# Miniprotein binders against Protein EXORDIUM-like 6 (EXL6), part 27

Target 1, 305 residues: Protein EXORDIUM-like 6 (EXL6), of Arabidopsis thaliana (Mouse-ear cress) (q9m8t8)
Amino acid sequence: REPPSQIPNGTLDLSLLWYGQFTPTQKERVHDFIESLNFDAKEGLDPKVSAWWKVVESYQERFEVKDIYRQKKSNRTVAPRIKVKVVRSYVDEKMKYGKELTMGNGEKLVETAIGNMSKVVPVVLLSAQVRAHGVGFCDGTCQHNALAKIKGQKEPRRYIMVSNPEVECPGECAWPFHTADKGPRGMTYQPASGEVGADALVIQLATGLADLATNPDLTKSLFKSETTPYNDDVKKNHESSSMYIVDPATKCTRVFGSGAFPGFTGRIRVDPITGGAFNSHGINHLKFLIPSIWDPKTKSCWTPM
Short names: E, the ipSAE of ESMFold2; O, the ipSAE of OpenDDE; V2, 0.75 times the mean of E and O plus 0.25 times the DockQ between their complexes.

## First folded at step 15 (miniprotein)

Design t4 (from m2 with L27M V28I; at its last look DockQ between E and O 0.87; V2 from the best seeds 0.83)
Fold by OpenDDE base, look of step 15:
Structure t4 (fold): chain B 305 residues (1-305), chain A 97 residues (1-97)
Amino acid sequence: as target 1 above (305 residues)
Amino acid sequence: SPEELKLYQLKEEIYFLEIMIKYLEEMIREAEELGDPELIKFAERILEFLEKLIKELEEALKELKKGDPEVEEAKEKLEELKKRIEELRKKLEELKE
């Protein structure tokens, strides 16, 4: 059987756990952002969230070495798409594991997010009521892309956990909608949604998703079909290429546009009506501020603007 | 129309520019008062960015339909902002002396 000429599209099925109380705007912004990832409108306002996600998808090219040889006939290497869908959204307003998050409770949250679904990516969102210092938040990161041991499963599961950026180190996590706690006093912008907590949350989620989706461990699993012989041997050589880095969005933290430097976002836009800062458009022309991502091709932080 | 959309986007960038100019004006005042060399350097870096941005926006506006009242309004706004940037450059140079 001739090997398929193209790597099939992958799907990231997200299971969201909303732990605590969230505003409608927060929930809406998260959902809208996720839907924007694969919204490839031919017509519309630029830059687009989907263009940003295409950079994330381009990381799959590291595996295409064999397929590049296979597609010699079409001269176009098309990176597989990563479709992102929310397959579950669970709200725990009562916070059954308490407000003080421990490592143990964190794992339980991940387990809760997974539920009985074997192929989902758990995304745990922590509300403002939750104190998450116990699990390592506010130590330079506002989101975790990590592995959790799940009871009854042999292999650890990758998860994203996001703390509330308004209460958990807002000077780091809510920038640029909050004054920075370190470095030069930069400009503070208004969130496009009108809620700092919502837009800042999206920034962290975007970072986590990008880092997760570019992770070779996860991507291997996403594209491993029983029918596509993933030659493990070729993968080892490309993984070692200095071109692709781990956590490319984290690497480009606080870069939102071209010309960025410490204390300055770079080139972004501000809606003159709402005053909201943004650098990309999603579904229905919704305006988002999303982080930059390391582009392995250019070896620089790719910015929407 | 595509042109209208482009103008709309340019207006958003012009507004960003305006906000940053106001911010920089405050920063330069503060730098003058405090005599903080690091703040001066930071202001310089911001100013350089804005100078580049304004040139790009000027060029972008030139590509739009001439004589359109909205385009002309945007051009006028940009000219105003350009003057403010020039003034800030002068002030900053004075602070470096």
Scores: ipSAE 0.804, ipTM 0.926, lowest interface PAE 0.6, mean pLDDT 89
Fold by ESMFold2, look of step 15:
Structure t4 (fold): chain B 305 residues (1-305), chain A 97 residues (1-97)
Amino acid sequence: as target 1 above (305 residues)
Amino acid sequence: SPEELKLYQLKEEIYFLEIMIKYLEEMIREAEELGDPELIKFAERILEFLEKLIKELEEALKELKKGDPEVEEAKEKLEELKKRIEELRKKLEELKE
């Protein structure tokens, strides 16, 4: 007799393609990071990866998700959660399309990650053995959040592509675990996982997920529910009521804490026992270094610290 | 305990501060050797950041239990780092002249 009292939670179903050879640490690190988006670190361990993800989730208020579900009798200002799940993993150690990627075989990797699933976000992870300049890496770009046209489908599909950058462009895409290409070059740190490629890969994945989850084209897919009425009148230009920020995590690339500038991370922490650099806590007492997110209200990067 | 956890997190920030002081010492030495004005500008920005961070860490340590040996050890470490920063400020000002 009444509309729902609050907006339903959304999901992001990821289909991972591991292209090339990865260490157990690299695979474990990525899965632990994804799980840390959904589950809080132990009480008192702050900042939390899950709190960083809540900042990403807060963009739902800026795109007025309430209109999608025809919310009445409620002035809730709390953003719904977005649960992130890995629903399929493919491993291609043999590198079916070779070690030298182009836009063409890069698109084939996206198709492989999608398979026959209509509602997944394909995530292509490229090992250090793969040369990815042909798909745009190492020329100002360390991850892709883009659209691909898929054979036999009318609508293009959004995807994330990331690389292990420790061989290609480490000063651009593996910093601060490698000497920087710009600014003071000597301010480096150890990766908390013990592997440069693992922690750098998490930075790139975190950037891509944040940029993807804040994209208004994805909003309907994230929050549309079969059990609640869908309001077709939300065909309005959703930018008319909220400001959209293109790729807000990419806009804050290499900013890890307050006071950052090129070559300097900003405020972070370093574990005195392991030497690992971090700015957030995940599950199982794990420590992560994750990127900042542009906040249009403050016109600055929101930093974990 | 909550206070024990707060102290550990402050020690992680103090260690970050110590690492940054070492990087700044190297940067100032390089700036002196090369006469590079860009290194002087970077050093000034980093030094200003560290001066602010030290004040924040001092205030945070004041809120912890007095007489705790680990808290007192952290305070002594921070005082040592504060003196290193003061000397770096002097050296940087000499280079700017």
Scores: ipSAE 0.832, ipTM 0.936, lowest interface PAE 0.5, mean pLDDT 83
ESMFold2 (binder alone), look of step 15: mean pLDDT 87; pTM 0.848

Design t5 (from n4 with K11R I19L; at its last fold request DockQ between E and O 0.92; V2 from the best seeds 0.87)
Fold by OpenDDE base, fold request of step 19:
Structure t5 (fold): chain B 305 residues (1-305), chain A 96 residues (1-96)
Amino acid sequence: as target 1 above (305 residues)
Amino acid sequence: SPEELKLYQLREEIYFLELMIKYLEELVREAEELGDPELIKFAERILEFLEKLIKELEEALKKLGVDPEVEEAKEKLEELKKRIEELRKKLEELKE
């Protein structure tokens, strides 16, 4: 079968597992952010979260080099879109595996998030009460995009795990809403949501989602249906281009605006009423501070501002 | 109106600028007290950014025409510009 002339729009169906106690603001903020990824209404305020997500989507172009060339001739450069939806939300407030997570327990959480759904992306959110050091957090990062071996499944499943760092390591993962532990003492700002944990959690989630969505393996997950085997052979030749890096959001950690450098966020906006720092708008004009993404075209960290 | 919206957004950036200037003023004081050359360099780098930002904001305000609210924003920027100039002077003195 001739490869489709256009990469169809992909869909990321997220299954959320809330492990621990979360505030309503934290939950709402996460949901609002996710909904903002595909919200590109003309009447929306600039810059937009959706514009940031478009950069993420642009990574899919690496697979369509031949087709993009055909489309450039037709002036129809349709970049494939990645729609993101929450299809499941499960709360474990009692923390079945305790507050101290091991790697083994982490995998079980991923299994729980997947449940019986074969085509979902599991997202495990760890509350501030969880000690996430055992799963590799608070050692430079508070999010993971990784593969987990799931019992009963032949192929590993890609998952996102994020931690609210507000208690365990705010100086590592909550900047600029908290003073950084390392580097220059930069300016700190108020979170736009009013809660450090909520906005910090969104930063981690945004990073994880961007890294996951730009991962070459996602192409397999988005387009491989049991019924349409995508020919794996075409992927090998294009992966060699040094232009597309792995984990582009992680690469650009702590860059929130143009002109950023260690200890400085770069150009951002601050709400004069709330004191909240932000660099993008989502649904209902909600203000978000989101990380930058490595743009393979410009070889720089792309920021909304 | 589009102009009102633009002004509102510019105010958000002006406020960012103001906060950073205040931060930098404190940083420069600390640098002076500690005599830390790395801190001075860091402050200088921030100042350079702010100097560029303020120019951009000034230009953006000029495009909005004549309005009392726009004029107020311009006045604010002039105040901030003066503070930036003072910071530049202080940093230059610290480098001597």
Scores: ipSAE 0.863, ipTM 0.951, lowest interface PAE 0.4, mean pLDDT 90
Fold by ESMFold2, look of step 15:
Structure t5 (fold): chain B 305 residues (1-305), chain A 96 residues (1-96)
Amino acid sequence: as target 1 above (305 residues)
Amino acid sequence: SPEELKLYQLREEIYFLELMIKYLEELVREAEELGDPELIKFAERILEFLEKLIKELEEALKKLGVDPEVEEAKEKLEELKKRIEELRKKLEELKE
């Protein structure tokens, strides 16, 4: 089914900074995942990465149709669409700030990813060569969706930072592709790309993008200047709603399918030819393992399978 | 064809099920050797999920037409069902 032609659309422009050395598989995997978010071919295999992205779009609180239209049936209006595109890729293989990053050097990388562009979301990708503890990785955190103070700017800027965990903390941040350091060790699986780091980066990036796209302040900036179907007072009062949820993908960390519990991914698939584990399909018949998204209505994780 | 796609995706789930059964068989052996009650509890949660999944896969496979590849998948699923039943017996013994 086609959405109404007057649904608002936004664009999420990403500026990627590749810090350190990455394999071609790692770079291609990240780009292919991002393109798969926009790829909505009806004849493709389910579950789709694009269908997962539509669920993320539907959790936006900017245009919550249940508050505005009181709909309970299949005639509900379609959520606003967000197109995701890479507008710049910058590579620093020489690692200007070394292998040991600090919060300050991390913010300088964010500044570099921004460059002279306004209205871009910087995405800093740290290679396996980098020890990222100094910027907050590997101690309960496997990706950042955060704010940084940028020199010459009054307001802080939102950014995403991900780190290839295959050397520093694979047991923390590469499960289910590596044995977990804590809790039930559970079964592990092979990455569909053939590289632990590539598929771990996709999980981290997917988490960061989903959490970012559901942030009300960011979603306001993504759409055209068009009047909403309700007045400004209703729009301003949305901030007190109990329907809002912070970081819904992070709330579902390590949940990949229905029935998940600590040590168990939940229901997923494994390709009997390649051995790769996945729960979604993207462009070029690629298979991805992507995270779940917290649903505040069901008080549970929405899963691709 | 839609039926070929359905069988293809069912095979991916059957393979997931087979890998989980192999893992659970090793886990149950470890639980028996160590006598670890938390490991037994963890194994039982996984087994409960697998028992539900195999029923769903049986129903989905029954809705497909006659074909040698469909019959081969049904035979595989019957083999896995027997292994699940053996795992259930072992776990009940471990719980006393």
Scores: ipSAE 0.848, ipTM 0.941, lowest interface PAE 0.5, mean pLDDT 82
ESMFold2 (binder alone), look of step 15: mean pLDDT 87; pTM 0.854
OpenDDE base, look of step 15: ipSAE 0.846; ipTM 0.944
ESMFold2, look of step 16: ipSAE 0.843; ipTM 0.940
ESMFold2 (binder alone), look of step 16: mean pLDDT 87; pTM 0.856
OpenDDE base, look of step 16: ipSAE 0.861; ipTM 0.945
ESMFold2, fold request of step 19: ipSAE 0.845, 0.840, 0.844; ipTM 0.940, 0.940, 0.940
ESMFold2 (binder alone), fold request of step 19: mean pLDDT 87, 87, 87; pTM 0.853, 0.855, 0.856
OpenDDE base, fold request of step 19: ipSAE 0.859, 0.846; ipTM 0.949, 0.944

## First folded at step 16 (miniprotein)

Design ko3 (from t5 with L5S Y8S Q9S E12S E13S E56S; at its last look DockQ between E and O 0.03; V2 from the best seeds 0.00; counts 0 for: placed apart)
Fold by OpenDDE base, look of step 16:
Structure ko3 (fold): chain B 305 residues (1-305), chain A 96 residues (1-96)
Amino acid sequence: as target 1 above (305 residues)
Amino acid sequence: SPEESKLSSLRSSIYFLELMIKYLEELVREAEELGDPELIKFAERILEFLEKLIKSLEEALKKLGVDPEVEEAKEKLEELKKRIEELRKKLEELKE
């Protein structure tokens, strides 16, 4: 049988749980960002959110694609695309487990986000009202990409949990839209959305998504069919490659452009009209500031700019 | 148009540059007041970056056609360049 002409795309089906009260801007911003991941409009302004996501997708190249013939023809390593979709959105404005989350409650939120869906990636978004210290936030990070044991399931589930840091720890997680608590004060910028919490939330989400999507354990789950385009036999050898790291977005935290160093974002753009900082464009020319990601090919933080 | 898009991008970059210069000016003043060597070093790093950025922007502008908007951008960049030069001088003085 002739190898398929195209490598099948993977999918990340996201189930969102909005825990707490979110502004319309925050919700919209998150949705817009997610939609921007696969938005490859030719006519769009550069740099693009989708280009950033392509770097994430490139991590799939760590696995030898079974379809060797495709690579030979294009002289390019072909990696499957990762389509990201929101398949469920649940809102808990009442915050069933209260404002102060414990680890146990955090797990329950993940369970809630999963519901009865077996293949979804749960994304738990915590509002600014939530005190998320109990789940490990505001201690150097405001996002988790982790595994949770879910009741009734044999295998742990990968989840993303992100917090809006605008109230609880803006100095830790809302930079560069807020003065950093540690290190050089640095320049602070306006969020492109107009809301610190919205843009900060996107940064956290972006980090979590990138780290999740690049995780080798997730590779099989990205495909609907049990048939992966990857050669399983070679998988072990590539995992040991120093070229690919775990949590590549976390590795490049607080790097938003070229020339970045502690206290400085690197080269970014600022909208002269709105004052909003950005380094990428999404759908409908929306401006985003997204984190850099470790590029396995260059062994450096890839920046949109 | 592609050109308009490029110009828009450049404007955003120029504005970033302007903001950073303003920030750096404040930092230099603070450094002068406090005599903090770490702050001076930090300021120097920023300055070096900005110097590179301005060159990049100049080159980018040169690739654009001649129109009033481009000329305005060039003028702005020249102004900012002067400010950067002044900052360099000040930082050099602080090191002495």
Scores: ipSAE 0.795, ipTM 0.923, lowest interface PAE 0.5, mean pLDDT 89
Fold by ESMFold2, look of step 16:
Structure ko3 (fold): chain B 305 residues (1-305), chain A 96 residues (1-96)
Amino acid sequence: as target 1 above (305 residues)
Amino acid sequence: SPEESKLSSLRSSIYFLELMIKYLEELVREAEELGDPELIKFAERILEFLEKLIKSLEEALKKLGVDPEVEEAKEKLEELKKRIEELRKKLEELKE
């Protein structure tokens, strides 16, 4: 008999839209990262990408943050798992809306990623050829976890948008794989995949997924729980139920390991052969650098190492 | 002025260098306590970066004119160089 492993009580179904031209490494890296979220085997090297994802999953039970969110403590149990699955991929190499996106065309890409699927999270990935400033990138923002209005629907839809920053703003959105535009001249590292854009996309996607999955409205609607950590009074005001969740991965932007400060990633590892920076292990012995997650109990960023 | 802006930027870089040195001193202490080869390797990589940074800062300070604030920055950098040299010696001992 295998060691006990909890199967997720819900699935986070992703619909990917690849806008522009991507290298095989970029596509493989993103897919391998997503698969690594589900890889919960005890063999292999620590820290694991799946251990990082378990921190995100713990928000479903709220046990570790109950004091800050004033939620009733319940009997302790293992947090439900969230299986992350790519259910559809769209590829638009010809860039229907051109290289210079607007907010409106960005929303149309979200609509395309949704298609006719009512319960997916659309993920729009913009290639390096795309000038993403017009959709809000490269001005203090390196990934989106936001809401879009969909034609013919009354409720807005959550989406994730990421952009390969290699050309447009590498100094803002590709650190530590590129020197930073602002702040001290700090240490930089090689991307573990060998491509700056591939590993930057993973950081952005990881941030967006973590922020999305920790949203209590999304968690409540997507993942089943026999116990609710919320007070019943909060349920009567649906607008207030989302207000006690901060964007926990975005709050830890540029923190990759313990002891980080501006210009310094914190504690990470470097592959002695490739020089690639990482702080976690995924499937197939792959190494990833992924962001930290804010822990309101400790008032600090939970780091992979 | 351009020279005031350069000095301000250099003082910020010296402050960053000091923060990195403090982190490295604690990291080396932890590496010695645990005997962890991976921590030693990470500390070595940080130290190599700091050795290059301090040389760059020395060169930049030499290009500034005579001024009390420039001399204060040079004195601070000298103090930090001694801490870097101590860290280099400690790391070489741990690697043996």
Scores: ipSAE 0.694, ipTM 0.891, lowest interface PAE 1.2, mean pLDDT 81
ESMFold2 (binder alone), look of step 16: mean pLDDT 87; pTM 0.850

Design v1 (from n4 with I19L; at its last look DockQ between E and O 0.89; V2 from the best seeds 0.86)
Fold by ESMFold2, look of step 16:
Structure v1 (fold): chain B 305 residues (1-305), chain A 96 residues (1-96)
Amino acid sequence: as target 1 above (305 residues)
Amino acid sequence: SPEELKLYQLKEEIYFLELMIKYLEELVREAEELGDPELIKFAERILEFLEKLIKELEEALKKLGVDPEVEEAKEKLEELKKRIEELRKKLEELKE
């Protein structure tokens, strides 16, 4: 449920930049997924999107500090609940930098998403109209969780970038909702939203958010106070109760259920009324297909089912 | 209702199983036509998974008691089980 009063508050404030034209379904699907991360009502159906998010939150697990001023640790651990909020949405339907992005223009979009906000995570969403190869998409990469050098800032900023792959590279980045262009010809499924692009964006955003939120470099930006039960700095990651793996969701690309292998999603569900494939539930009983997350304890991809 | 919800979710898994069987039937026909060992190997891995899944779903349905909808789901699984058995026979023929 809601975190007990003894669990530290964590926040992840997102600033969304919608670059290009998106359908209402695409926009609502992304917002509904983000809201579903925070939704942990017992009346909700299992597997839950929020249960998946709790696995992400567990990467921030630390030994509990018995005396916050002296930083004494105990054998008990605590993990935060990380609330994910959209604090700004900016829409550029006219595509200021055109449909063909370069690395430089990609970085300018990140700057725009940041604006003057020093504590947000910029999230750039590229519409299907955009040819994003120039910023590294469709060449083995379907989403970014990366650092950008920002004008006027000495430290680089962490960002997420996703691209609707429906036109440019659906066979690379929209599987299982589109036939894969390389590797085994696996089963494909209908997107639960009814739009390939909408559900592909959710998979990519989920992957980017998980990779970002598991990163210990964000510990202080996730909490409202410098003083927490486990006041670890990112430079003290060796003192955490869990082992960090770089980009643990990207490491499990195309794994959606137990028993997955190339060309096979693993165990998932399909709604017999809509035909939509899914492995989790969010707000309003919405059904989502979300990626898995590498679990360093089991040395395998953790899947919703 | 907890039992109604469990049956509803089992039906979602049964439908996943049905779609995978249909896909596998088409894949095996392609493997036979082409004689492709890699395609046969891929189909075998999927079939092994489906054989395990259908057993789990049968056990789950037995726990739900007697109800017309539960019996309908059991009949569906029996149909799918026969299709899996036929796929197993065909794949064994192709491997030899």
Scores: ipSAE 0.849, ipTM 0.942, lowest interface PAE 0.5, mean pLDDT 85
Fold by OpenDDE base, look of step 16:
Structure v1 (fold): chain B 305 residues (1-305), chain A 96 residues (1-96)
Amino acid sequence: as target 1 above (305 residues)
Amino acid sequence: SPEELKLYQLKEEIYFLELMIKYLEELVREAEELGDPELIKFAERILEFLEKLIKELEEALKKLGVDPEVEEAKEKLEELKKRIEELRKKLEELKE
């Protein structure tokens, strides 16, 4: 019997729209983070950003894999990888729609991010100059994944929108790099990148990406081929349970390490040289602080540390 | 070496611990001044976490064997442990 075919990898192609002025550090940090998602270096420091992303990928286990990909001897189906790539990057420093965004303008930004590409996930990044309250930010969150109706397209497109909160609502969305507005006055840390906005932006982006990639509605879109590695709409019976939740990263917001509670990040590391707080390593041993994610297997927030 | 890397990582955690202890010391002072029971509870919760962390770090250091740098880290932990103990005493006093 021919060995089972390897489960094909999923792909998440991102089209980035940088709306407003971003620092080089902010741009680099975002790119570095994205590249870190699939950086599985055997050699390196732990924990890894890629390990965090593996948890995201594990959400694919909720689907029944086609028989051709099942290893006969081991009931262990390896979840496919989700390769994340930036395929487009567009910068609007002039902020065509102004600094104060409305919902309508937000949709236009999504449209701009998509451009003429049919198979991309638009990621709209809003600079610190942007007032994003009009699009729902600074009210508990500075990121969201949602559906937008795009002109000329029959089906709505899922997008990620994130905001740099360093000016507008740092106490809400830049924790733990800024004092929290609500709750106990927790300890504040230095960002590993040296810029609050950069690291805060990464937290938001990480949250958005994780929530998007774990969304069951997007599973089919992750695979370029018309054929998914999964049986059509067949969820594993055992997993139909409350184990898999929507927006698992959002669920675990402000949890950065084990033992976390309101006002406390949990177990993290701090670079004694830079003072930067982190809980994971990316490419080139770059240090990142990333949010936890709901682990459906343990029914708890998985933390890098 | 793997051991060196592990030690390096432990040092990062020890530094985290140190920062948190410093924070907690300030918090406890504030709690004392304000007499806020909620703040005391919060401080206590942090303290409990730190107590667990320090034990884990101690155990981790023991696994690295005998090395001057390891010994230095152990000494640092001992210092921090004393500070934690003092914080525990202070918090207990505030509960009375």
Scores: ipSAE 0.854, ipTM 0.941, lowest interface PAE 0.5, mean pLDDT 92
ESMFold2 (binder alone), look of step 16: mean pLDDT 87; pTM 0.854

